# VHH binders against E3 ubiquitin-protein ligase RKP (RKP), part 1

Every score and structure here is a prediction.

Target 1, 188 residues: E3 ubiquitin-protein ligase RKP (RKP), of Arabidopsis thaliana (Mouse-ear cress) (q9siz8r82to269)
Amino acid sequence: KLHGDLDVSVSQREGISVVHHGVGPPIVGLEEFSICGDIRIVKPPLVLESLALFSSARANACIWKGKWMYEVALETSGIQQLGWATLACPFTDQKGVGDADDSYAFDGRRVSKWNKEAEPYGQSWVAGDVIGCCIDLNCDEIYFYRNGVSLGAAFTGIRKLGPGFGYYPAISLSQGERCELNFGAYPF
Below, numbering starts at 1 at the first letter of every chain, in headers, positions and changes, except where a header shows other numbers; antibody chains aren't numbered by Kabat.
F, E and O stand for the ipSAE by ESMFold2-Fast, ESMFold2 and OpenDDE, each averaged over both directions (binder to target, target to binder). V2 = 0.75 x the mean of E and O + 0.25 x the DockQ between their complexes.
[cut] marks letters that were taken out.
Atom coordinates printed by the task and the answers are left out, and those that the model quotes come from them; centres of patches stay.

## First folded at step 1 (VHH)

Design c1 (framework vhh_5c3l_4)
Fold by ESMFold2-Fast, scan of step 1:
Structure c1 (fold): chain B 188 residues (1-188), chain A 119 residues (1-119)
Amino acid sequence: as target 1 above (188 residues)
Amino acid sequence: QVQLQESGGGLVQPGGSLRLSCAASGFTFSSYWMSWVRQAPGKGLEVVSDISSGGDYTTYADSVKGRFTISRDNAKNTLYLQMNSLKPEDTAVYYCAKDWSYLEGYDYRGPGTQVTVSS
């Protein structure tokens, strides 16, 4: 609740909503309650490691208008599905970001894009690469970048959501994969 | 509300042993990584050891590897640190910490327990 409640902090700029408990400005980070599987989180930088066969998580930022981006610095090159998901996207030990029609992912290990089904997209990645994950709700498109270079539009005509709904930065990691998330303060 | 309460600290001679305990409440203990963090006089915080939610994975700082053992009892909501072959440089306040790294600027630490290693 945005009004009358003093036990939560909420920031809503046009197109993004971020929620956290406490006082002071809202911080964009990983939503621990969203974690499915087993993800270790290391204090700054925000480094993640999957300890389960397949782990998934969302950020605490909901994107519902405009153009937004976050980055993922790869510490390993194995299977990772990076992108965007709604709250309704199922996270299980076998399903993560890109496995349902309300989520979209890039996987540079398989050189593929995922929206329920896989299609060829992008480039092979290596440890040390920085992957940019961009959503543009003005055009209903999702783009990925490798080390600042665009890989082209991955998805066009992405599913439009009703009022009060949005897309969250979201990741899925196979066992042993490690990456660092960078949300900036607010991208763009 | 998250509550963490450490115990087991004290004064010990070099080469001695201590076992620290941390009683946790106010959250689903079995769902979170837990850490032991220490602060020596005049120094910053050092993560000494951490343990996965199920206890299957552990890590140790190079300074304590082979001497300290972290463990947990999820049925009792308790975290442990077995400290062997203690050295004067292990002198610090030891804190039990919940893995909270998604909340920058916040920590779920207890009040700490003092460990002093002196001849």
Scores: ipSAE 0.000, ipTM 0.112, lowest interface PAE 18.1, mean pLDDT 80

Design c10 (framework vhh_5c3l_4)
Fold by ESMFold2-Fast, scan of step 1:
Structure c10 (fold): chain B 188 residues (1-188), chain A 120 residues (1-120)
Amino acid sequence: as target 1 above (188 residues)
Amino acid sequence: QVQLQESGGGLVQPGGSLRLSCAASGFTFSHYAMSWVRQAPGKGLEVVSDISSDSSTTTYADSVKGRFTISRDNAKNTLYLQMNSLKPEDTAVYYCARQYPGTFYSYDSRGPGTQVTVSS
């Protein structure tokens, strides 16, 4: 759950209780300024389609402690690289989530996990599947789920990049691929 | 309602200096970490600098280290960015941003921005 940890988090740099206005939880969504390529919201709030050959984006939530999860409901079964990336991870028309040291992705079309290099991981996915993307910074591990069933630990000993490091939910989609992002569906 | 309003941008020659200010209202400014974020023409957002609520911790992007200084005045609810030795590459819209509690580099509010143009 991204919302709960955001609401109650204390800034470790300050040693004080930092709270948002008490009206409700922060909204986690797509960071529009992060978009490389062309990603459109085809159905609000977060059913997305890539209109470019390869498109990437980050969410607007940066994770630097704790255990967090988001879900991706697949509307198509082609190449999508789903996971976690720092701000330093390059998004280009050829490179996205999982193509650099500071990003980690699962791709069920090629049945692979990506951290610069591909290694076999997981299961083939089909349209209608829900992929869970979990990061656990207490253990420095990343896990993926298919329809609520764990695929096992994908990455261990994940990188921490200097002062102010953090990981964003991040996605890359080939042309015509569609998915729905959900930033609060799965309790821990 | 959270409000952030930047000022102090403008046109400056390479090697010149500018001081940006951000006036904050609608929240307890002294409880929040703050950042300066910029967007150059045709590029995405770059986090330039951030500062803890009590000013005990600051960070800077490698592109601005040694040239820019972030500071805040909690009594005045104001965030500052002192920009020295400006380069054409510093040309961007600069935004004042409030960090989501418990995160780095994630923002729940930002101002409308102030344009900084460094001409050769």
Scores: ipSAE 0.000, ipTM 0.145, lowest interface PAE 15.8, mean pLDDT 78

Design c2 (framework vhh_5c3l_4)
Fold by ESMFold2-Fast, scan of step 1:
Structure c2 (fold): chain B 188 residues (1-188), chain A 120 residues (1-120)
Amino acid sequence: as target 1 above (188 residues)
Amino acid sequence: QVQLQESGGGLVQPGGSLRLSCAASGFTFSDYAMSWVRQAPGKGLEVVSDINTGGGSTTYADSVKGRFTISRDNAKNTLYLQMNSLKPEDTAVYYCARGEYDFTSPLDYRGPGTQVTVSS
């Protein structure tokens, strides 16, 4: 959905929990309380710009079973780390998505995948690209797409946490980078 | 039936103040932590403040620290949010919610909301 809304039927499926603040139907969007750094939310649909040297945020949707995807439309081509993080992943002015062992990110500016350490992965990206971020907990795998074309498996054997834990769509942006988030993707 | 009813919203100029109230019924108000949550047009939900059962412990989102004050009157079953130095970015629907925001535990009940608009 372009506005980041989930209908009730999607949010009730096994393996997805939207953080409910008791405000109407479940809404998948940015968890503003998770923001570290300084992120300007520019306009609907959800467009974000980092105003600090390094900013991070999570969505309010928790995935702990099944296969899920969200999309990021790049408005700039600089350093952005896009992927998945648990609640335990620390967000600081130096550390974001992919900088701890319970988070996983793709960065097309440096053509690398991040899980605590960087390894070569994917393709260089340009402004206007749409990056798909997929987690498959049936196979314990994370993979990314560029404009609908698979870049292959990025991570296998991803960290499994006990009951009550899960992975959130999460992003980190260097200063001046901008992207549009679409959380309306659904399980395969 | 648990009921929460917000009031006190409205249109205010930048730099102005508003005080929101939430009347609670259908449960023992003094047994629950309470929160204020807001949603601006086109944006996700943000927990702006919470308060424990006795009123002695409060938290605030960084965006409102120093400007907003949460309080409660357990004898009147009422939650309050004093909003000072209001900015256009504070424009949102404000909801009273039962419970304390916790990364592991969502809030379990909310009111219908009250609109706050900060504009010239």
Scores: ipSAE 0.000, ipTM 0.094, lowest interface PAE 19.0, mean pLDDT 78

Design c3 (framework vhh_5c3l_4)
Fold by ESMFold2-Fast, scan of step 1:
Structure c3 (fold): chain B 188 residues (1-188), chain A 120 residues (1-120)
Amino acid sequence: as target 1 above (188 residues)
Amino acid sequence: QVQLQESGGGLVQPGGSLRLSCAASGFTFSNYAMSWVRQAPGKGLEVVSDISGSGYDTTYADSVKGRFTISRDNAKNTLYLQMNSLKPEDTAVYYCATYSDEWLPGFDYRGPGTQVTVSS
């Protein structure tokens, strides 16, 4: 079980902090002010579609310690760059997650891992696949999973500590691509 | 200006003890959780221990449980790591770090580090 490998928590002692925007209990979701491009929520809470040529967003959860994972259920199989980014990673209409050295992404359409440069990694994905995005800050590694099967370590020696420390679940979608984000449910 | 300055590192024999200190200035120390993070030669960063702003909650990596104790003195803006029963695998540069959960942390996350070498 993917979630059995990782607990998503609001506790600072466990290495995740949820930034609360608005009224009510802290809930992990998209940080609306991080959105570059145009992302529509097709089905609440987190079934998303890119309406722009290239759209990017971060979650409102910062991971700064421990081992954490979120999942992306693919509704389409085109270009999506899924992974982790610091606040310093620039999002533009041409650049997103994995296009700067402080972000890390898997793209199963091009069968590549991205950290500024592309390298072969993983497997081709299809609509209906669930992609697990795991970060392990105890050993500075990022792993991806396809339908619960590990694709191996994608990145080692990932950058942390210093300005912009802390990694956010982050996604970039080409036009028309759709996915559902799963960060785990938080109690109120 | 935020400053974190570690001290107390050195060369020690296996089974020995060291106490690391981190002097903090430029921010309200008691409002922030603090961590000790280490990096052994050729290895990634490992979070060794952390402590809440109040000092009420502490955590330890499995590799150091029962041997290391983290503490803080908020009146003196100082973080400590008492290291007992040191092993060769504890050889690393030790960093004092602050972890912010805010969008705009406004702080450096680590000091320059202090070298701990456990040898002989």
Scores: ipSAE 0.000, ipTM 0.111, lowest interface PAE 17.6, mean pLDDT 78

Design c4 (framework vhh_5c3l_4)
Fold by ESMFold2-Fast, scan of step 1:
Structure c4 (fold): chain B 188 residues (1-188), chain A 120 residues (1-120)
Amino acid sequence: as target 1 above (188 residues)
Amino acid sequence: QVQLQESGGGLVQPGGSLRLSCAASGFTFDSYAMSWVRQAPGKGLEVVSDISSSGGYTTYADSVKGRFTISRDNAKNTLYLQMNSLKPEDTAVYYCARDFGYESYSMDVRGPGTQVTVSS
């Protein structure tokens, strides 16, 4: 190519693709270009706060096969919608993770699971809790954990995606909510 | 149809108190989180307080924390906001809002709101 000014490294392991801009091995983190609303990185790399009424973001990791998990340490207990979304999921000032067919979320403030519609699921959360967000594409299931304890299957028969598409860790936060993301994802 | 009707606003002196009420109808009230939001003259909407469907969790904006108390009576389909130690900057139209169906943080502001004016 005559001009290739994109400074990008891509790591691919079976079932996960990570895009990183920079030098060295790819690091899973927040995809800053995905941010809708206003999310401040309070403490680099991954302690986040929403400054808008409703803010959403994705990680830079695309899951397309296998079983993967990430964790969210809650620094506040208000409305947060935590889970998985495709690149096609609309993020607006009114819509975030769980508001479209291609996104799935748990909200422990309202004790609900979201996939376009809300249904009761899980347990109330408090500041200091660690929420595990798990996707199993072998079984087409999503399940959540609270402080290492399973809350059961949240979603079964999740939407299958075509070649080249996948699910990203994704979050939506109401104004003033704060959390820390941990992407120590590996098969389990 | 979903209906939310606010009441209890009025003119009050700084340091005074008011209690707002919101009567809800047309939906299963005890299944939804509810919020109080306000709009001051020439400003955008501010969410001042939120309460879970069970009433077990509440949140408050820093501007009102320690002065306002949100509560609900699911048997009466009514939401309340107790406002104490009112300040001129609390002057706004106050709206009752519901989380709306298919939109996780969308608010369903159906009532005309209730005007709160804090002036000496």
Scores: ipSAE 0.000, ipTM 0.134, lowest interface PAE 14.5, mean pLDDT 80

Design c5 (framework vhh_5c3l_4)
Fold by ESMFold2-Fast, scan of step 1:
Structure c5 (fold): chain B 188 residues (1-188), chain A 119 residues (1-119)
Amino acid sequence: as target 1 above (188 residues)
Amino acid sequence: QVQLQESGGGLVQPGGSLRLSCAASGFTFSTYWMSWVRQAPGKGLEVVSDISPGGESTTYADSVKGRFTISRDNAKNTLYLQMNSLKPEDTAVYYCAKELYDSGYFDYRGPGTQVTVSS
């Protein structure tokens, strides 16, 4: 593993919110009921493989203020859409992270950023890379990192949400793609 | 009606070459990302190569990089895969696939063409 130093602690120091039905895990992980498609946990807690043509999931932590980052260590280099989504973003067998107004994704296989439509962004990724996914709600921007190196602002002027809503770490994986999630969020 | 029809598969010896073609109809071919995906016996479906609408960007799975070349002819609505230095591990049904614009998912694929690498 050759990723650089990612500043997770700065993201954790700025305010976070967990929106749940008053019952949730004490640590940030995958929200199992958000899963569309079929995701296998290959190695607990969070090495994942998509068993369906297209699988999507959210983490169980809602970010509504401050600056946050999580990491994805790629075990494969195929199509993966990594980023942020609200609860309103539809997850279907054809739609996932980056396919709606309130979701934002980076895809290093196609070297593209997604917010309903694809635009060129970033660099090609390879198996073994660590992708940082950062949201900064103080300036309404989303950034991605490859092995600790910033790829620049991917999205600016990201959609502002109403009271009681927020962004969730979210991923979509094509069949056979594998990654390890590190949410870097504090315990509930 | 969207249709994708592959051709060019067959039996080939290790180290040999094959060129696959995919004839597309029923959509504006030049505006979509296209891919070649394969399924080996007893394995899942995997993407081997992807090409942008204008053909300016291509990607390859690590297992085929340097051996396979994807290309397209938008005037003929045809996608190609040139496969060189074939290995027994390349034995699979190969599918031409059209990406759904906003999903990263392939909303259509052809019936497939069998490639068998054996001696």
Scores: ipSAE 0.000, ipTM 0.127, lowest interface PAE 18.8, mean pLDDT 76

Design c6 (framework vhh_5c3l_4)
Fold by ESMFold2-Fast, scan of step 1:
Structure c6 (fold): chain B 188 residues (1-188), chain A 121 residues (1-121)
Amino acid sequence: as target 1 above (188 residues)
Amino acid sequence: QVQLQESGGGLVQPGGSLRLSCAASGFTFSDYYMSWVRQAPGKGLEVVSDISTDSGSTTYADSVKGRFTISRDNAKNTLYLQMNSLKPEDTAVYYCARSPEWYGDLYFDYRGPGTQVTVSS
């Protein structure tokens, strides 16, 4: 039997948004079973708050080709690790996005990029900032933006890791931190 | 309408070889990643291998690495799987699948009806 019912239109092949057209995945949101810790949806669809000391989640959409971006509107300025993680990346009460080889994160509170280890990167952020999280699998690079301004290449040499490989938009939040995720439902 | 049709399955002895083919129609084949997915009796789906649009990237499940080779011919809209050194554990229905940019809970949006591969003495 054919799985033709799950066809989805992409408005830009290497773009930053997905347009649902006809039968297919209806929305991009959080993957419920990915949540580690305790994340409350403060305001639908995707204004989130961490209620645990450290909480992590992946989106329900996987990127394994092309160039894609999502945005995070910061409602607080504390520790948040924002970026990309594979399905296999372990989320625990102490480990999240950027703490393993198969995840990449930006943290503007500590002005650092994370891939297992922290290195200086980017700019200090404040509440009200919009952080863009971009992955380019054509050249295997990850970039971050602050209020539409590029912070430069954060990571290079990210690679495909096997069949079914891909990177998910992924976030980790310390207790009390809040943000709103935008996966292209609103113009960037 | 999107159509995928597998061929080349059959009964083979352990250590033998088979070449699977998949004829694709109803879409621009060269625009999509393609994969081979299998389902052994009483088990779930396993992604065996995938291939990028230009054949520049291929990946394999650890269970088949070094034994299977995925390839494609964009001019003929055809996907192939060369299977060498077959084992009883390779017994499954093999499906040709189209992989969208978003795949969430399902790795593919279209798959063929499948072709049976049985490895037995």
Scores: ipSAE 0.000, ipTM 0.240, lowest interface PAE 10.8, mean pLDDT 79

Design c7 (framework vhh_5c3l_4)
Fold by ESMFold2-Fast, scan of step 1:
Structure c7 (fold): chain B 188 residues (1-188), chain A 119 residues (1-119)
Amino acid sequence: as target 1 above (188 residues)
Amino acid sequence: QVQLQESGGGLVQPGGSLRLSCAASGFTFSSYDMSWVRQAPGKGLEVVSDISWGGGSTTYADSVKGRFTISRDNAKNTLYLQMNSLKPEDTAVYYCAAYTEDYWGPDYRGPGTQVTVSS
């Protein structure tokens, strides 16, 4: 389950929702239509590898209230920008999470935080590390963790969004980078 | 501000019926799948029913199939849960929730509406 305070998440789609046809536990996963570049699911459900020079994707879970965290287990140590993005954040072959005002990322390869511009933050990471990506909408802050240890507040006063809009777990990976997303097994 | 407000709960005898309503505002209700979730005393959340954005698909937990009916009125931004043949095991706080794109959402922690089934 996506770690955090329990509250209603809302994602505003353009008139179409994914139709739920059966009784079963819902699952947080990768939003396939969000993928820019080329991301392969190397091992189901969520071990991912970038095959393009720079690839980006969002999860299919929208956070608009409360405190939430997901984890990324690094299988490689190169450039990865991990964090949060709105649906409006542009993903291109040169730009991803943290490259626009409506996205926020941590990059432990370059030891920096990204919100359109880079600033020093955090610690250098290595393969095998687990990076926690936390958003706290009660305080309008974003935090990152390395192997359960807080790296401190990365962003404060994050952009507030209108009703029906929110932030999505989002990642950008340079070519050959691999990670496993962890949202928990059963949200309910 | 997204707002979901439940109503219609109360005390009812086993075998009785209740209809819950949820008034939605602050978002485009007709574009979202909706669910009813409940939490019994000392237990975790259970999704009891869901309905697609257009009302064309519904699902039910095995515990409520044949007894509960979910419906929606998109013109009135209202979600309903008709509960028939109520059992003591249905005693819980009932919440309405808007789905995320994956059909899960964080637990709605608003007031909810209490349903108590007891003789």
Scores: ipSAE 0.000, ipTM 0.103, lowest interface PAE 17.6, mean pLDDT 77

Design c8 (framework vhh_5c3l_4)
Fold by ESMFold2-Fast, scan of step 1:
Structure c8 (fold): chain B 188 residues (1-188), chain A 121 residues (1-121)
Amino acid sequence: as target 1 above (188 residues)
Amino acid sequence: QVQLQESGGGLVQPGGSLRLSCAASGFTFSSYAMSWVRQAPGKGLEVVSDIYSSGHSTTYADSVKGRFTISRDNAKNTLYLQMNSLKPEDTAVYYCARHKSYFTLGAFDYRGPGTQVTVSS
């Protein structure tokens, strides 16, 4: 049994639900209970590094309607799968974001989009790039940006699961890959 | 009112071990990320280790990786730092610090008075 669980509440605003303590303002950050593998916060607030061969995590924000985006500033250029996943998406030592029906990822190292299968998409990325990860539930599309420039629609007709469905910002990182998450793109 | 009180410092020989504790009161300890921060003689503050509110996720400065372990007991409102294989360069005042953020790491808003660790033969 865990000692001293967080006092949990949920705030909803314009199609986003954020799990927070309920004492202060809602804060969007990494959901530490979602971590599979070994992800360290190497510089606050959200500069992350994978210490395991393959690590995955979700944010504490659930998107269930509207158009939302978060950004990832790349500190390394290797394999990272960046995008969106439901709570049902399995994270294992070999599977992460984009490896199941209910997750969608962009990987600029392999220039591919992932939803179970890889297909060509986007552009090669380099360290220092900022990748925008956008979900639009008004038209059921997911698309990505590189340094503010749209790469076009990656996925259309994205999967809608029954009542209570939602997509979380989610990332998977190979060993040694490092990035900074920015949730300030959300209109809070 | 927030209070943080460190204990467990002292004089040890190189290669020795110490366990620091920080007793927290006046806030919901389990809702805050916590850090151990140190200041060596003539140097600025160094963040040694961070721990998320649940205790699941931790970080370490490169200088202490593999030697130090941060942990917490949320039921007892206590933060710990297990220090193994101590080196003379670990000599510093060690502070317990609370992060402003509830769920993520951020700037410190409270710090304890510190406990002195001296590593010498």
Scores: ipSAE 0.000, ipTM 0.097, lowest interface PAE 20.0, mean pLDDT 81

Design c9 (framework vhh_5c3l_4)
Fold by ESMFold2-Fast, scan of step 1:
Structure c9 (fold): chain B 188 residues (1-188), chain A 120 residues (1-120)
Amino acid sequence: as target 1 above (188 residues)
Amino acid sequence: QVQLQESGGGLVQPGGSLRLSCAASGFTFGSYYMSWVRQAPGKGLEVVSDISESGSYTTYADSVKGRFTISRDNAKNTLYLQMNSLKPEDTAVYYCATGLDWESYTYDYRGPGTQVTVSS
């Protein structure tokens, strides 16, 4: 058989694909194999801390259609780059979400949006804030929210990749930064 | 008729290298996103690496980042995977694939595969 199915355990719903690496129901969570640097789950299920100077990770959910949002509850206020990345975005000890043109990030410590280059955007954040990360593939826009208040459209014209592209919730954290991921804010 | 044919697999010692090739025919190769996928014994299929039509975008599974490099030669209708610092965990059948359907997470086309065995 030359035509093939991937024997990867996946679950799909309305423009989102979730990849399973275990047994049981599909759960959107951190793709631990995506981690560059050192991110620890310090409180299950998804309170994370960066132990390396700069760490990045993706969720195990690929969004390829529709409008989706996840939330990040900040436990610290330092440098965090929060948003969306394709698999093509390189994660290194110096590069993370927003450092390549196929990734998009908000950083409330530096009050900037990142898509390869930084531009002013948003508001300063503090520990205890909840940041909403929204992607709308119906109009190809990304926006962010702070404590439920829209910060406006951050990026437009985000679909610059070929067939088979998809965007993953993705984060980059400087050393000692902590946050909690919430993928239940927008049901899949 | 789309045809994909892998070559370059074999037996290699840990720390060694191999270069896989995929000869493509029957379609406009340079207009398609291409992938390398593998299946290790007792495991499901894993997407190892992807490359866009022109080669401007590439992806890698975290298990192979820094060790494997995907590339393509559109003039020769050939896809490559350079595999360095091979580990026993890289032992698998490697497939060249195209036509990813994200809804079903399946490829419309793949080759018959080439066996890579990393063993002392």
Scores: ipSAE 0.000, ipTM 0.125, lowest interface PAE 16.1, mean pLDDT 80

Design f1 (framework vhh_gefurulimab)
Fold by ESMFold2-Fast, scan of step 1:
Structure f1 (fold): chain B 188 residues (1-188), chain A 123 residues (1-123)
Amino acid sequence: as target 1 above (188 residues)
Amino acid sequence: EVQLVESGGGLVKPGGSLRLSCAASGRTFSSYAAAWFRQAPGKEREFVSAITSGGSTTYADSVKGRFTISRDNAKNSLYLQMNSLRAEDTAVYYCAADYWGSEYLTPYEYDYWGQGTLVTVSS
């Protein structure tokens, strides 16, 4: 007489790895174990709100090869840092996406790109905008889009090697900020 | 963005051959995985064959050894060579593409679809 256990399933396509807990096909979504601060799913599956002063999370998808994009539909226009982070990037109540050298973010409220330091980049955003977050590991660049219009290359030379190499869709939200994540296949 | 247009369908006798083509437009097709699905009258859409961006191929057991999938990235085209056709191969054939480069065996995982081309195998 043996007990059954819940299998952790991993779906791997060329350049992407997805972790799914349970039965059925693996899906890309929010990795709830990654949440730092307090992020509430206010409308399933992926309309999120930060209840803490600063909250961060990763998706359950690791990008290690190829060109990939996800979208963020903004429901509010305040401080949000949207982009890509490795598993090793520290999330704390004061640090999120773009605050360490292994993470890259766009913030349209402050019209800035973040990789440890802020530099001017992009355009001011408004509620209702859709922000595209693209990583291209063929040329090691990160690009952002606003409503389908390219804002240009934000970061170059992004590749890191070693254990835990790979980039996850990742977000950081100030208190009260709200957005919807879309992790489907996105044409450019 | 990619758009897909199938061609080459028609009426063929059992034991005959037919070649389907799928023309892709929009974003560079070579980065996509592509597949053929078919839907027979009164049935759900089923997997036929897939090819990855690197050229790796997969076939449904019902068509293995009879059908050959291929791609020409310079022409942004996908092909399905169908040999030894049977009455049960009668269906509308659909071209599908996946931006993620993944090989999927279910229709709901493909984002881009053509309008379909009818293949009828009849005497």
Scores: ipSAE 0.000, ipTM 0.101, lowest interface PAE 19.4, mean pLDDT 79

